# Designs tried in a protein design chat: VH-VL binders against Protein RcaC (rcaC). Part 5

Target 1, 117 residues: Protein RcaC (rcaC), of Microchaete diplosiphon (Fremyella diplosiphon) (q01473r527to643)
Amino acid sequence: KVMILDDDQDWLRTLPTLLKPWGFKVTTLADPQQFWTVLQAVTPDALVLDVNMPQINGFELCQLLRSDPHWQRLPVLFLSVLTDPTTQNQAFAVGGDDYLCKPVKGVELANRILRRL
Key: E = the ipSAE of ESMFold2; O = the ipSAE of OpenDDE; V2 = 0.75 times the mean of E and O plus 0.25 times the DockQ between their complexes.

## First folded at step 1 (VH-VL)

Design i15 (framework fv_ifabotuzumab)
Fold by ESMFold2-Fast, scan of step 1:
Structure i15 (fold): chain C 117 residues (1-117), chain A 122 residues (1-122), chain B 107 residues (1-107)
Amino acid sequence: as target 1 above (117 residues)
Amino acid sequence: QVQLVQSGAEVKKPGASVKVSCKASGYTFTGYYMNWVRQAPGQGLEWMGWINPNSGGTNYDEKFQGRVTMTRDTSISTAYMELSRLRSDDTAVYYCARTPYYYDSRGYLDYWGQGTTVTVSS
Amino acid sequence: DIQMTQSPSFLSASVGDRVTITCRASQGISSYLAWYQQKPEKAPKRLIYAASTLQSGVPSRFSGSGSGTEFTLTISSLQPEDFATYYCQQYNSYPYTFGQGTKLEIK
């Protein structure tokens, strides 16, 4: 199971379709405030996070996951429009497992998720 | 109103198994983890484990691993805890208690069942 | 396992008193600590989570503080219904562990 948190509604519509050929069961979420409720209900095998969201950034969320005994091992892949090396380095520093730039091809995203499972 | 209603008292012989039920109402059963906590007479509280009713996934205290099994039936909003190979020191009140999903409150047991007394006597 | 130690184990007090119960963790648990109240022959009742967040519906005379390894539960003006056993619980790591309890009784 894959859970995707992103504040971009276009990407939330697109990503399940891109991942469908690979058999992933995808849950999408736009509201970071519902993150923990949905995470517990879904119990995903991998998480795809946008870096820059209103109210909380993806790096802060990743740090919270890594400090949580339930979720410290959950694979986290960042998906962002930000391409600078500093942002990518920060993603790994907070415990992220991968970083991909938007726009992303379905094959690339699927392969990166499978690599972490 | 949230309610957790447990099955009645049990008296068992050493070596037997006991299965305690916990029926939930007043909330979305699959939206909260269900914990099991026991309390021996005159003693403190001891966490046994939890079950995620949505997935069926479980996490047990190592002390009970191999003897405890937690299950659920979502069609009747009921969680079960079965403890096998009972010993006299398993005599206790067994509680079910739910955990909210929110980050800062996960592991916090916000609603408790009334308890099920299990007596193991030789 | 993280060991939780409460102090005192027994406390005698009068209505109107300010009561303080301490809970110590053998390892750092950040603020992942809850407090429960248990009356004789009844299930524990929720009071506080995240060390200091009061459960809705719990009287404001109850408060919690602390982080890391030292935590405190305070009842600012003890009422007759507050005489009970109080337990702290860490939920920073598995297995979840409880303190041994503090029995608060009438002086």
Scores: ipSAE 0.000, ipTM 0.544, lowest interface PAE 14.9, mean pLDDT 84

Design i16 (framework fv_ifabotuzumab)
Fold by ESMFold2-Fast, scan of step 1:
Structure i16 (fold): chain C 117 residues (1-117), chain A 122 residues (1-122), chain B 107 residues (1-107)
Amino acid sequence: as target 1 above (117 residues)
Amino acid sequence: QVQLVQSGAEVKKPGASVKVSCKASGYTFTGYYMNWVRQAPGQGLEWMGWINPNSGGTNYDEKFQGRVTMTRDTSISTAYMELSRLRSDDTAVYYCARGLYSYTWGRPFDIWGQGTTVTVSS
Amino acid sequence: DIQMTQSPSFLSASVGDRVTITCRASQGISSYLAWYQQKPEKAPKRLIYAASTLQSGVPSRFSGSGSGTEFTLTISSLQPEDFATYYCQQYNSYPYTFGQGTKLEIK
């Protein structure tokens, strides 16, 4: 199971379709304040986070996951339109497992998720 | 610097309404929820609710349902809290405070306004 | 609603003392607890979040511990500027609730 948090509604509609051929069960979420409620309900095997939400919030969610006993090992993949090295380095510094740039091919995203499972 | 600056003190009669403002600066206003907390004289802190400045969505403590309205104006990075049908026990200092996206996990109330004293007397 | 109870409500101490303030939740809140310091006529200042994570800029003499229902704020060597009222807050569920406060005063 894969949970996706992104503030871009078009991308939230696109990603489940891109991942469908690979058999992933995808849950999408646009509202970060529902994150923990949905996370606990879904219990995903991997999390895809958009980093083009306001600067620190997606990264802070990752840091909080790493500080939580139940979620410390959940694979986190960042998916963002931001390509600068500083943003990418920060993503890994907060405990992210991968970083992919939009637009992304379904095959590439699926392979990155599978590698982390 | 990240700052929250609130409107000045208010004196109201029972039954009136009060509207407190909270102007944000130094950060992306729509990226963080805005909370309202009050403190009656000599008492502790009481959470009233929050507003999501991006969507306008709100969540109020049941005690204030029907009397509180939280709004915002994104063009001037300002949040508002209006409390109606005031009673003498609404006399308190009202604070706005910045919360982050993850309310249950994040860094709640990391930045606070200076407070607005509201006095309700006959 | 989750009830937060602090002990003691009042505490007298001297500069250099180790002081401990306890906070108890009426039901499990995991580590979703913050500690605030409030000086007279000032807004509260957050010291700790996630039960034990110290806010940047807060002196290392402050520390937090605990999980579930029992939490502790410790000041290892009290300084003159630490005399204030301290509040715990749970943010595990709505409505957010605060303890009644602990007033730390000079002996």
Scores: ipSAE 0.000, ipTM 0.552, lowest interface PAE 13.2, mean pLDDT 84

Design i2 (framework fv_ifabotuzumab; at its last look DockQ between E and O 0.34; V2 from the best seeds 0.00; counts 0 for: pae E 6.6 > 2)
Fold by ESMFold2, look of step 2:
Structure i2 (fold): chain C 117 residues (1-117), chain A 121 residues (1-121), chain B 107 residues (1-107)
Amino acid sequence: as target 1 above (117 residues)
Amino acid sequence: QVQLVQSGAEVKKPGASVKVSCKASGYTFTGYYMNWVRQAPGQGLEWMGDINPNSGGTNYDEKFQGRVTMTRDTSISTAYMELSRLRSDDTAVYYCAREGYDFWSGYPDYWGQGTTVTVSS
Amino acid sequence: DIQMTQSPSFLSASVGDRVTITCRASQGISSYLAWYQQKPEKAPKRLIYAASTLQSGVPSRFSGSGSGTEFTLTISSLQPEDFATYYCQQYDSYPYTFGQGTKLEIK
């Protein structure tokens, strides 16, 4: 099970079709306000987070996950256009398991998710 | 909104080089691969390679290795394809295309208008 | 390299006909296949990606199917605007490759 939170509708439409050949069951979410409700309902094996969202920063969500005993070991992969080393270091500092820079090929994303499962 | 505008037609002699530009607008240039595809007169489509405009990393078809260089200038949102040691069978229309046919298949299909390169005796 | 072989190379049909174009890959490409339409003097337009997913704005008379090595593009009721050349393209592995094209003409 993979859950993807990103406010870009084109990415949310694309990623399930790219991951389908790898056997992933994908749940997408655009609205971070529904994050906890959907997370609890889906109970994913891995989470893909966009870093920059309008109302909430993906790093902030990851920090909250790491402070929650139920979700603290959930694999979190960040996906972002940001390439600077400071941002990438912050991703790991908040407890992220991987950081991928957009654009990324579907095969690479799938392999990264598999390595965390 | 999204536009890819290519440089104008070129006429070259055998042995010369050509550099085609592709200026992007209406989207985050560094967030999407740029592909280069050519089409010789009366022929089908031939993928040449792509570039990750964020990192500058490239993938080329082996047929063009050593003759093709794909670059970009992120400050002006422009991708470039340079083909050296031109020969008559390089006469073609050269297209840039944003992710229209790579692993990022869910985005709208955006192509440049094409650049005709003629290699004449 | 993965070779993409289209069939037929030429197809004559009438408005209203159902037409099918096939594309075979020399090795498995899962569902990483796109279909393009190209009119004379124009850049190609993508119709279908991921083998069966219709590009936004493409009429529902177009459909794609297949996986692995064999794929089809179907036009359920041919319209005058559909006379063009059609290409399949794999994007499973580098180098990406196109089929040789199928020219669809009015009978």
Scores: ipSAE 0.053, ipTM 0.701, lowest interface PAE 6.6, mean pLDDT 85
Fold by ESMFold2-Fast, scan of step 1:
Structure i2 (fold): chain C 117 residues (1-117), chain A 121 residues (1-121), chain B 107 residues (1-107)
Amino acid sequence: as target 1 above (117 residues)
Amino acid sequence: QVQLVQSGAEVKKPGASVKVSCKASGYTFTGYYMNWVRQAPGQGLEWMGDINPNSGGTNYDEKFQGRVTMTRDTSISTAYMELSRLRSDDTAVYYCAREGYDFWSGYPDYWGQGTTVTVSS
Amino acid sequence: DIQMTQSPSFLSASVGDRVTITCRASQGISSYLAWYQQKPEKAPKRLIYAASTLQSGVPSRFSGSGSGTEFTLTISSLQPEDFATYYCQQYDSYPYTFGQGTKLEIK
């Protein structure tokens, strides 16, 4: 099971299709306000988070997950249009397991997720 | 109109390096991956790796790891593949090929014309 | 690495014939298979992707089928321009791998 939080509707539509081939059951979410409710309902094996979201910081969500005994080991992969080293370093500093840049191929995303499971 | 134009043929001695270019036009260069595939004379196709032109991130076949370097220059929409420590069995036609990232990704949809690299002692 | 094996490696046929080329994967690849046509001294041209989806502009006499480990490319009525080498390619996992090729020659 994979949960994806991203404010980009085009990517939310694309990502499930990219991952379908590798047998992933994908749940997408555009509204970060519903994050905890959906996370608890889905209980995903991996989380894909966008960094650049208007209402909430993906890094902040990762820090909250790492502070929670139940979710502290959930694999978190960041997926962002930002390519700078500073942003990538911050992603790992907050407990992220991987960082990928948009656009991303299904096979690469699938391999990165499987490697963390 | 999508077009990939590669640099001209090269003749190299064993131990040398070769750098092949692939100039893209007719689409947003940073929106698609670029693959490199080679074909030795009378042999089949062999995938070498790919590059994400937006990030510069690369994935190489383990066989070429340590000898291949893939780069790009977004200001001129050009991808490069450099292969070092050439051996006679590196003699091949080298192709660049564009690949999308949507649900049909994984198969290059447009190919360059190929660059013949001959390595002889 | 996933091995792709094509059968036959060589095929002689006449214009108007129905020809079938088979591609076998060493492990399951679902439908992540593409077929390419390559003429002498030319770059490969994609014919089919997702095992059975025809590339725009490719004649309808070409068709693909299969899933998992066994795939076929069929040319229903061979034309003179179809004499070429055909390759299958898997894109289920890295590294991408190709079959050894099937050379289709005029009888």
Scores: ipSAE 0.078, ipTM 0.708, lowest interface PAE 5.1, mean pLDDT 87
Fold by OpenDDE, look of step 2:
Structure i2 (fold): chain C 117 residues (1-117), chain A 121 residues (1-121), chain B 107 residues (1-107)
Amino acid sequence: as target 1 above (117 residues)
Amino acid sequence: QVQLVQSGAEVKKPGASVKVSCKASGYTFTGYYMNWVRQAPGQGLEWMGDINPNSGGTNYDEKFQGRVTMTRDTSISTAYMELSRLRSDDTAVYYCAREGYDFWSGYPDYWGQGTTVTVSS
Amino acid sequence: DIQMTQSPSFLSASVGDRVTITCRASQGISSYLAWYQQKPEKAPKRLIYAASTLQSGVPSRFSGSGSGTEFTLTISSLQPEDFATYYCQQYDSYPYTFGQGTKLEIK
C-alpha cells in the first residue's frame, strides 16, 4: 500500500496509473488537513509526499511522522518540482528516505519505492 | 493546443556538429519528458534519448553516448539535441516528441514536424 | 537491448480488408508497447499505447492486443487513409526500441 499526498490533481490522477503495473495499492490525498486521518485509516507501507502544499509543507509532515512512535519508520519519498540541491538536502535532513523530481518515470518511482520497502 | 515546432533543415559536412531545436507550447514544458527520434531516408524510426526538462537529466541510447547532447532552455520552453562528429549515416529527419503520462508510463503523444539533417562531403 | 521484430515488412491489401500486423519482442515487455502510423514526409502518429489502449481520436477500426512478447495491431476494415507505414515501439526499458516497420500498400 502506497499513500500519495499532493495538491496537484494532475499528479494524483497519473501516479496511481504509473504505479499500477507493480501491484501497488495507491491511496491519493490532495488535502493535507486530512493527512493523519487518512494515514491512520490506510496504514500505508510507503508515503510519497509533495513538498509545497497549502497550510503545511511536506517537510513539516515528515518531521511530524519521525516524531511519532507509530510512524517514525514509515518510508517517506519526496516527489516535487523543486530541483535545487538545498531543497533536496533538506528533504533528507527532515528524515526523508528519498527525493525525486517531477516529472518521473513510472518504473523509476516504482523502483525507488520498492527499494524502501 | 500542444505544439512542438522544430528548427529548419541543416546541411553539414562530416566531422561537424548540428544542433536542432524544439520549441514547445500549449503545455507546461518542464512537466513532461522530451524524446528525440530520428529516421534515415527510407528507414525506420530510431530512438535516440530523452530529457527531463525540469531537472535536465538525460537518458541516451548508448549508440549515441559521447556524441549526443540533449539540453533545454526552460525560459523559452525549448529543447535542444546536438549531435557531434557527424558522418554520412547521420543523415536523417530528427524528431522531438513529448512524453505524456499515459497508462503504464508516460510515452510520446505529440511530435514535432521533424528536422532534416543532411551530412555530405 | 530489446529487439522488436515486425511482420510482415510489406503488406498489400484492399479497402475493406482486415489487416493484421505483428510485433515480437526479444524479451518480455509486459504491455509496454505502442503502435504508430506514419505517412510519407509526416511525423509518426500514435495509435495505440499500453498494447491495447486506443489513442484518443483514433478510429475504432484500429485495435491492439497482446502481452509479453507477441503483439498485434489490427485494422478491422481498411480505409483509404490507412495506407501508411506502421511501427511498434517498446518502452519497457531503455533504450526504447522500434520495430523495423510495416509498409501497408494498396493492392
Scores: ipSAE 0.671, ipTM 0.909, lowest interface PAE 0.6, mean pLDDT 94
ESMFold2 (binder alone), look of step 2: mean pLDDT 90; pTM 0.921

Design i3 (framework fv_ifabotuzumab; at its last look DockQ between E and O 0.10; V2 from the best seeds 0.00; counts 0 for: pae E 3.9 > 2, placed apart)
Fold by ESMFold2-Fast, scan of step 1:
Structure i3 (fold): chain C 117 residues (1-117), chain A 124 residues (1-124), chain B 107 residues (1-107)
Amino acid sequence: as target 1 above (117 residues)
Amino acid sequence: QVQLVQSGAEVKKPGASVKVSCKASGYTFTGYYMNWVRQAPGQGLEWMGDINPNSGGTNYDEKFQGRVTMTRDTSISTAYMELSRLRSDDTAVYYCARDLYYEGSGSYDYFDYWGQGTTVTVSS
Amino acid sequence: DIQMTQSPSFLSASVGDRVTITCRASQGISSYLAWYQQKPEKAPKRLIYAASTLQSGVPSRFSGSGSGTEFTLTISSLQPEDFATYYCQQYDSYPYTFGQGTKLEIK
């Protein structure tokens, strides 16, 4: 099971189909206020978080997950248009397991998720 | 209007290197992968690799590993493919092609755009 | 690597004919298959992606079907401009691989 939080509706509509050949069950979410409710209901095996969301801080969500005994080991992969080393270093500093730069192909995303499972 | 314009034909000797350019226009260059595909005279299509123009990350077919280098310059929306230690069987037309394949009904589907091709001839 | 095999390698047909080209993958690729048309001295042009989705601007006489390992490209009523070489390509896993091509010639 994979959960994806991103504010880009076009990416969210495309990603489940893109990942289907690898057998992933994908839940997408655009509204960060529903994050904890959906996370608890889905109980995903991996989480994909966009860093560059105007209304929310993906790094802060990751820190909250790492502070929660139930979610502290959940693999978190960041997905962002940002390529600077500072942002990538911060992603790992907050407990992220991987960082991918948009655009991303299904084969690339699938391989990175499988590596973390 | 989307266009991919490649550099001109090259004639090289065995052991030399060649660097082909592909200048993109009419779209956000960093939003789409760039594929490189070649075709030897009278032969089929052969995928060489791709590059993510935003990150600079690359994926190569193992056949070309150690000889191919794909790069880009985002300030001029240009992708490059350099092939070293050229052999006579590297004689081919080299194409760049815009890629980021998404299935679905959204705006992340793309039109299929290819450069016109660059002929590289390797002979002594 | 996933090997793509097309049949036939050569096909001779007349205008108005129904033409079918097949493509086989050495392992399952779901529907991650595209069909390309290439005319002499021109770059390839994608006709179909996701095994059966027609690329915008491509005539409706072209259609694709199949999933898993067996795929077909059909031209329902061949036109003079359709004489070309056709390639299938998988994009399920790296490296991306093409079939050897099917050359469609006028009879």
Scores: ipSAE 0.204, ipTM 0.758, lowest interface PAE 4.6, mean pLDDT 85
Fold by ESMFold2, look of step 2:
Structure i3 (fold): chain C 117 residues (1-117), chain A 124 residues (1-124), chain B 107 residues (1-107)
Amino acid sequence: as target 1 above (117 residues)
Amino acid sequence: QVQLVQSGAEVKKPGASVKVSCKASGYTFTGYYMNWVRQAPGQGLEWMGDINPNSGGTNYDEKFQGRVTMTRDTSISTAYMELSRLRSDDTAVYYCARDLYYEGSGSYDYFDYWGQGTTVTVSS
Amino acid sequence: DIQMTQSPSFLSASVGDRVTITCRASQGISSYLAWYQQKPEKAPKRLIYAASTLQSGVPSRFSGSGSGTEFTLTISSLQPEDFATYYCQQYDSYPYTFGQGTKLEIK
């Protein structure tokens, strides 16, 4: 199961299509205020996070996950249009497991997720 | 609505170059690879290469490397394909096509994922 | 390069017929296969991706199956608008490649 949080509605509609060849069950979420409720309901095997979201950024959510005993081991992959090394270094510093730049090919994304499962 | 609008038809002599443009609208241009595909008269489809419009990185079919250059201008959401040292067997319709991951439209009209095509004729 | 071979290259059929087009890859491509329909003087349109998943808005009479090296496109009850040329395409590895096409004509 893969859960995706991104405020870009077009990208949220694209990601299930990219992952379908691998048979992932994908749950998408646009509103970070619903994050914890959906996370608990879905209990995903991996989480894909956008970095820049209104009001709550993905790095902050990852830090909260790493401090929560129930979710501290959940694989977190960041997926963002940002390419600068400072942003990428921060992703790993907050406990992210991977950082991918948009756009990605389906096989690349699926393999990255599988390596973290 | 996703739309890809290509530049007009070209007639070229052997040895010349052609640059075809593909203007995108209705989606985040930098979020999807752009492909270039050609089709000679009466023939099948031939993939030429793609470009990552965010990074500018390209992948070309080896038979076109050295003659093809794919670029983009993100400020006007436009991709370009330039083919140099043209020869008669380069006569074809050239298409741009966005990677077709996106199901944002429920319409049978898939034209928005491919440009309308640009006819390039190479003749002496 | 991964070669994609379609069979048959030409198919004559009547409205209402069930038709099957096959596509063979020279190497395994998992399920990274798409099917396209193209009518004269028009850009291709994607029908199927991931070997078996219908593109949104494509009629359910179209279906795809297969994985690895052997793939099939099926039209369960042919309609007048289905007479076109059909292409498979692998998108597993560069360079991406198309089959040579299958022209479906009215009998």
Scores: ipSAE 0.206, ipTM 0.750, lowest interface PAE 3.9, mean pLDDT 85
Fold by OpenDDE, look of step 2:
Structure i3 (fold): chain C 117 residues (1-117), chain A 124 residues (1-124), chain B 107 residues (1-107)
Amino acid sequence: as target 1 above (117 residues)
Amino acid sequence: QVQLVQSGAEVKKPGASVKVSCKASGYTFTGYYMNWVRQAPGQGLEWMGDINPNSGGTNYDEKFQGRVTMTRDTSISTAYMELSRLRSDDTAVYYCARDLYYEGSGSYDYFDYWGQGTTVTVSS
Amino acid sequence: DIQMTQSPSFLSASVGDRVTITCRASQGISSYLAWYQQKPEKAPKRLIYAASTLQSGVPSRFSGSGSGTEFTLTISSLQPEDFATYYCQQYDSYPYTFGQGTKLEIK
């Protein structure tokens, strides 16, 4: 099970299709405000997280996950349009397991997820 | 006009390293993955790996894992493939090839443009 | 890894002939299949992608068909410039893999 949080509806529409061939059961979420509710309901094996989102960014959410005893070990893969080294380094600094840039090949995203499971 | 121009022929000894360059022009370099493919004399094509020029992220064939390093310099739209610990069976023409990347449609296309190739000869 | 098997490995034909090259994948690759033409001392040239989409600038005598595990490249009427080596390739999964090639030579 893979959970994807991204405020971009286009990506939420595309990513499940890209990951389907690899047998992932994908749950998409656009609203960061519902993150914890959906997270607890879905209990994903991995999280694909956008960086720039309204109200709370992906880095903040990742830090919250890492501080939670139940979710601190959840694989978190960032997927973002941001390409600068500083942002990429920050992703790992906050506890992200991987960082990918948009656009991304489905085969790469799938492999990167599987690597973290 | 899209062009991929590779560096010149190389002659190396076993155990040495070779670094081939591929300069892209006519498009946004960071927008498309770059593949590397080699072809030994009289043989078929062998995919080595690809790189995302945006992040620098790479995907290598396990055959080359630990021996190949793909990098890029976005400032000059150039991709690099370095192969270390060379042996005679690394003798081949090495090609870079661009992916035609989808923009969120879910459909992707690959290897639409190729470099002219770089001959690497490994011999004692 | 996904193995790509082309047939035949060698093919002799004449100008004007209709020729067919097949490519079989060891597992389903949907339509993530490309065909390339390569001439001596030249880089491969993509002819077909997505199994059946003709690359821009490629003559209409070239066509691709198939899905899943069986694919075909067809040249409806061979021209002198078509004698070359052809390769299929899957890009469904890493590592990308090529067929062993089909050398099309003049009879």
Scores: ipSAE 0.706, ipTM 0.913, lowest interface PAE 0.9, mean pLDDT 95
ESMFold2 (binder alone), look of step 2: mean pLDDT 90; pTM 0.919

Design i4 (framework fv_ifabotuzumab)
Fold by ESMFold2-Fast, scan of step 1:
Structure i4 (fold): chain C 117 residues (1-117), chain A 122 residues (1-122), chain B 107 residues (1-107)
Amino acid sequence: as target 1 above (117 residues)
Amino acid sequence: QVQLVQSGAEVKKPGASVKVSCKASGYTFTGYYMNWVRQAPGQGLEWMGDINPNSGGTNYDEKFQGRVTMTRDTSISTAYMELSRLRSDDTAVYYCARGEDYLWGSYEFDYWGQGTTVTVSS
Amino acid sequence: DIQMTQSPSFLSASVGDRVTITCRASQGISSYLAWYQQKPEKAPKRLIYAASTLQSGVPSRFSGSGSGTEFTLTISSLQPEDFATYYCQQYDSYPYTFGQGTKLEIK
């Protein structure tokens, strides 16, 4: 199972289609306020997080997950249009397992998720 | 109208490096992967690698690892492929080809440059 | 790496003939298969993607079929401009790989 949190509706529409050929069950979420409720209901095997979202930063969510004994080992992959080294380094510093830049190929995203499972 | 225009023919000595350019127009350069494919005389097509023009991230075929470098300059919508330590069997036509767009996840090559002939001769 | 094998490597045919070219993948690639046409001294031109979807502007006499490991390109009524080399390509996984090519020559 894969859960995706991103405020970009086009990417939330696109990502399930990109991952469908590899048999991933994908849950998408646009509203960060529902994050913990949906996370507990879905119990995903991997999480794909956008970095730049209104009201909450993906890095902050990752830090909260790493502080939780139940979620501390959940693979977190960041997916963002931001390409600067500072942002990428920060993603790993907060406990992220991978960082991919948009645009991203379905095969590349699928391979990165599989390598973290 | 989408166009990919490549640099002109090159003649190199064994051991030299060659850098081929591919100038894109008619679309958003950073929205699509750029692929590089070569074809030796009388032979088939061989995929070398691709580059994400937004991030600069690259994927290379293992055969070219350590010899190939793909880069881009977004200010002039141009992709580059540099191949070092040239051998006679690197004599080929080198093509750039547009790949996946980020919205639809298309992986196939829908537009090709005209090709750049590289001859490696002692 | 996924190996792509085309059959036949060489084919002689006449205008008006129905010709069939087969492409086999060494492992399953679903429908992530494209077909290209290449004429002498020219860059390849994409004919088909997703195994069976025709590229815009490609004549309807061209068709593709198959999924998994066996794929077919068919030209229903061969025209003079169709004499060329045809390549299949998988885009399921890195590295992307091409078949060895099928050269279609006039009889």
Scores: ipSAE 0.005, ipTM 0.606, lowest interface PAE 10.9, mean pLDDT 85

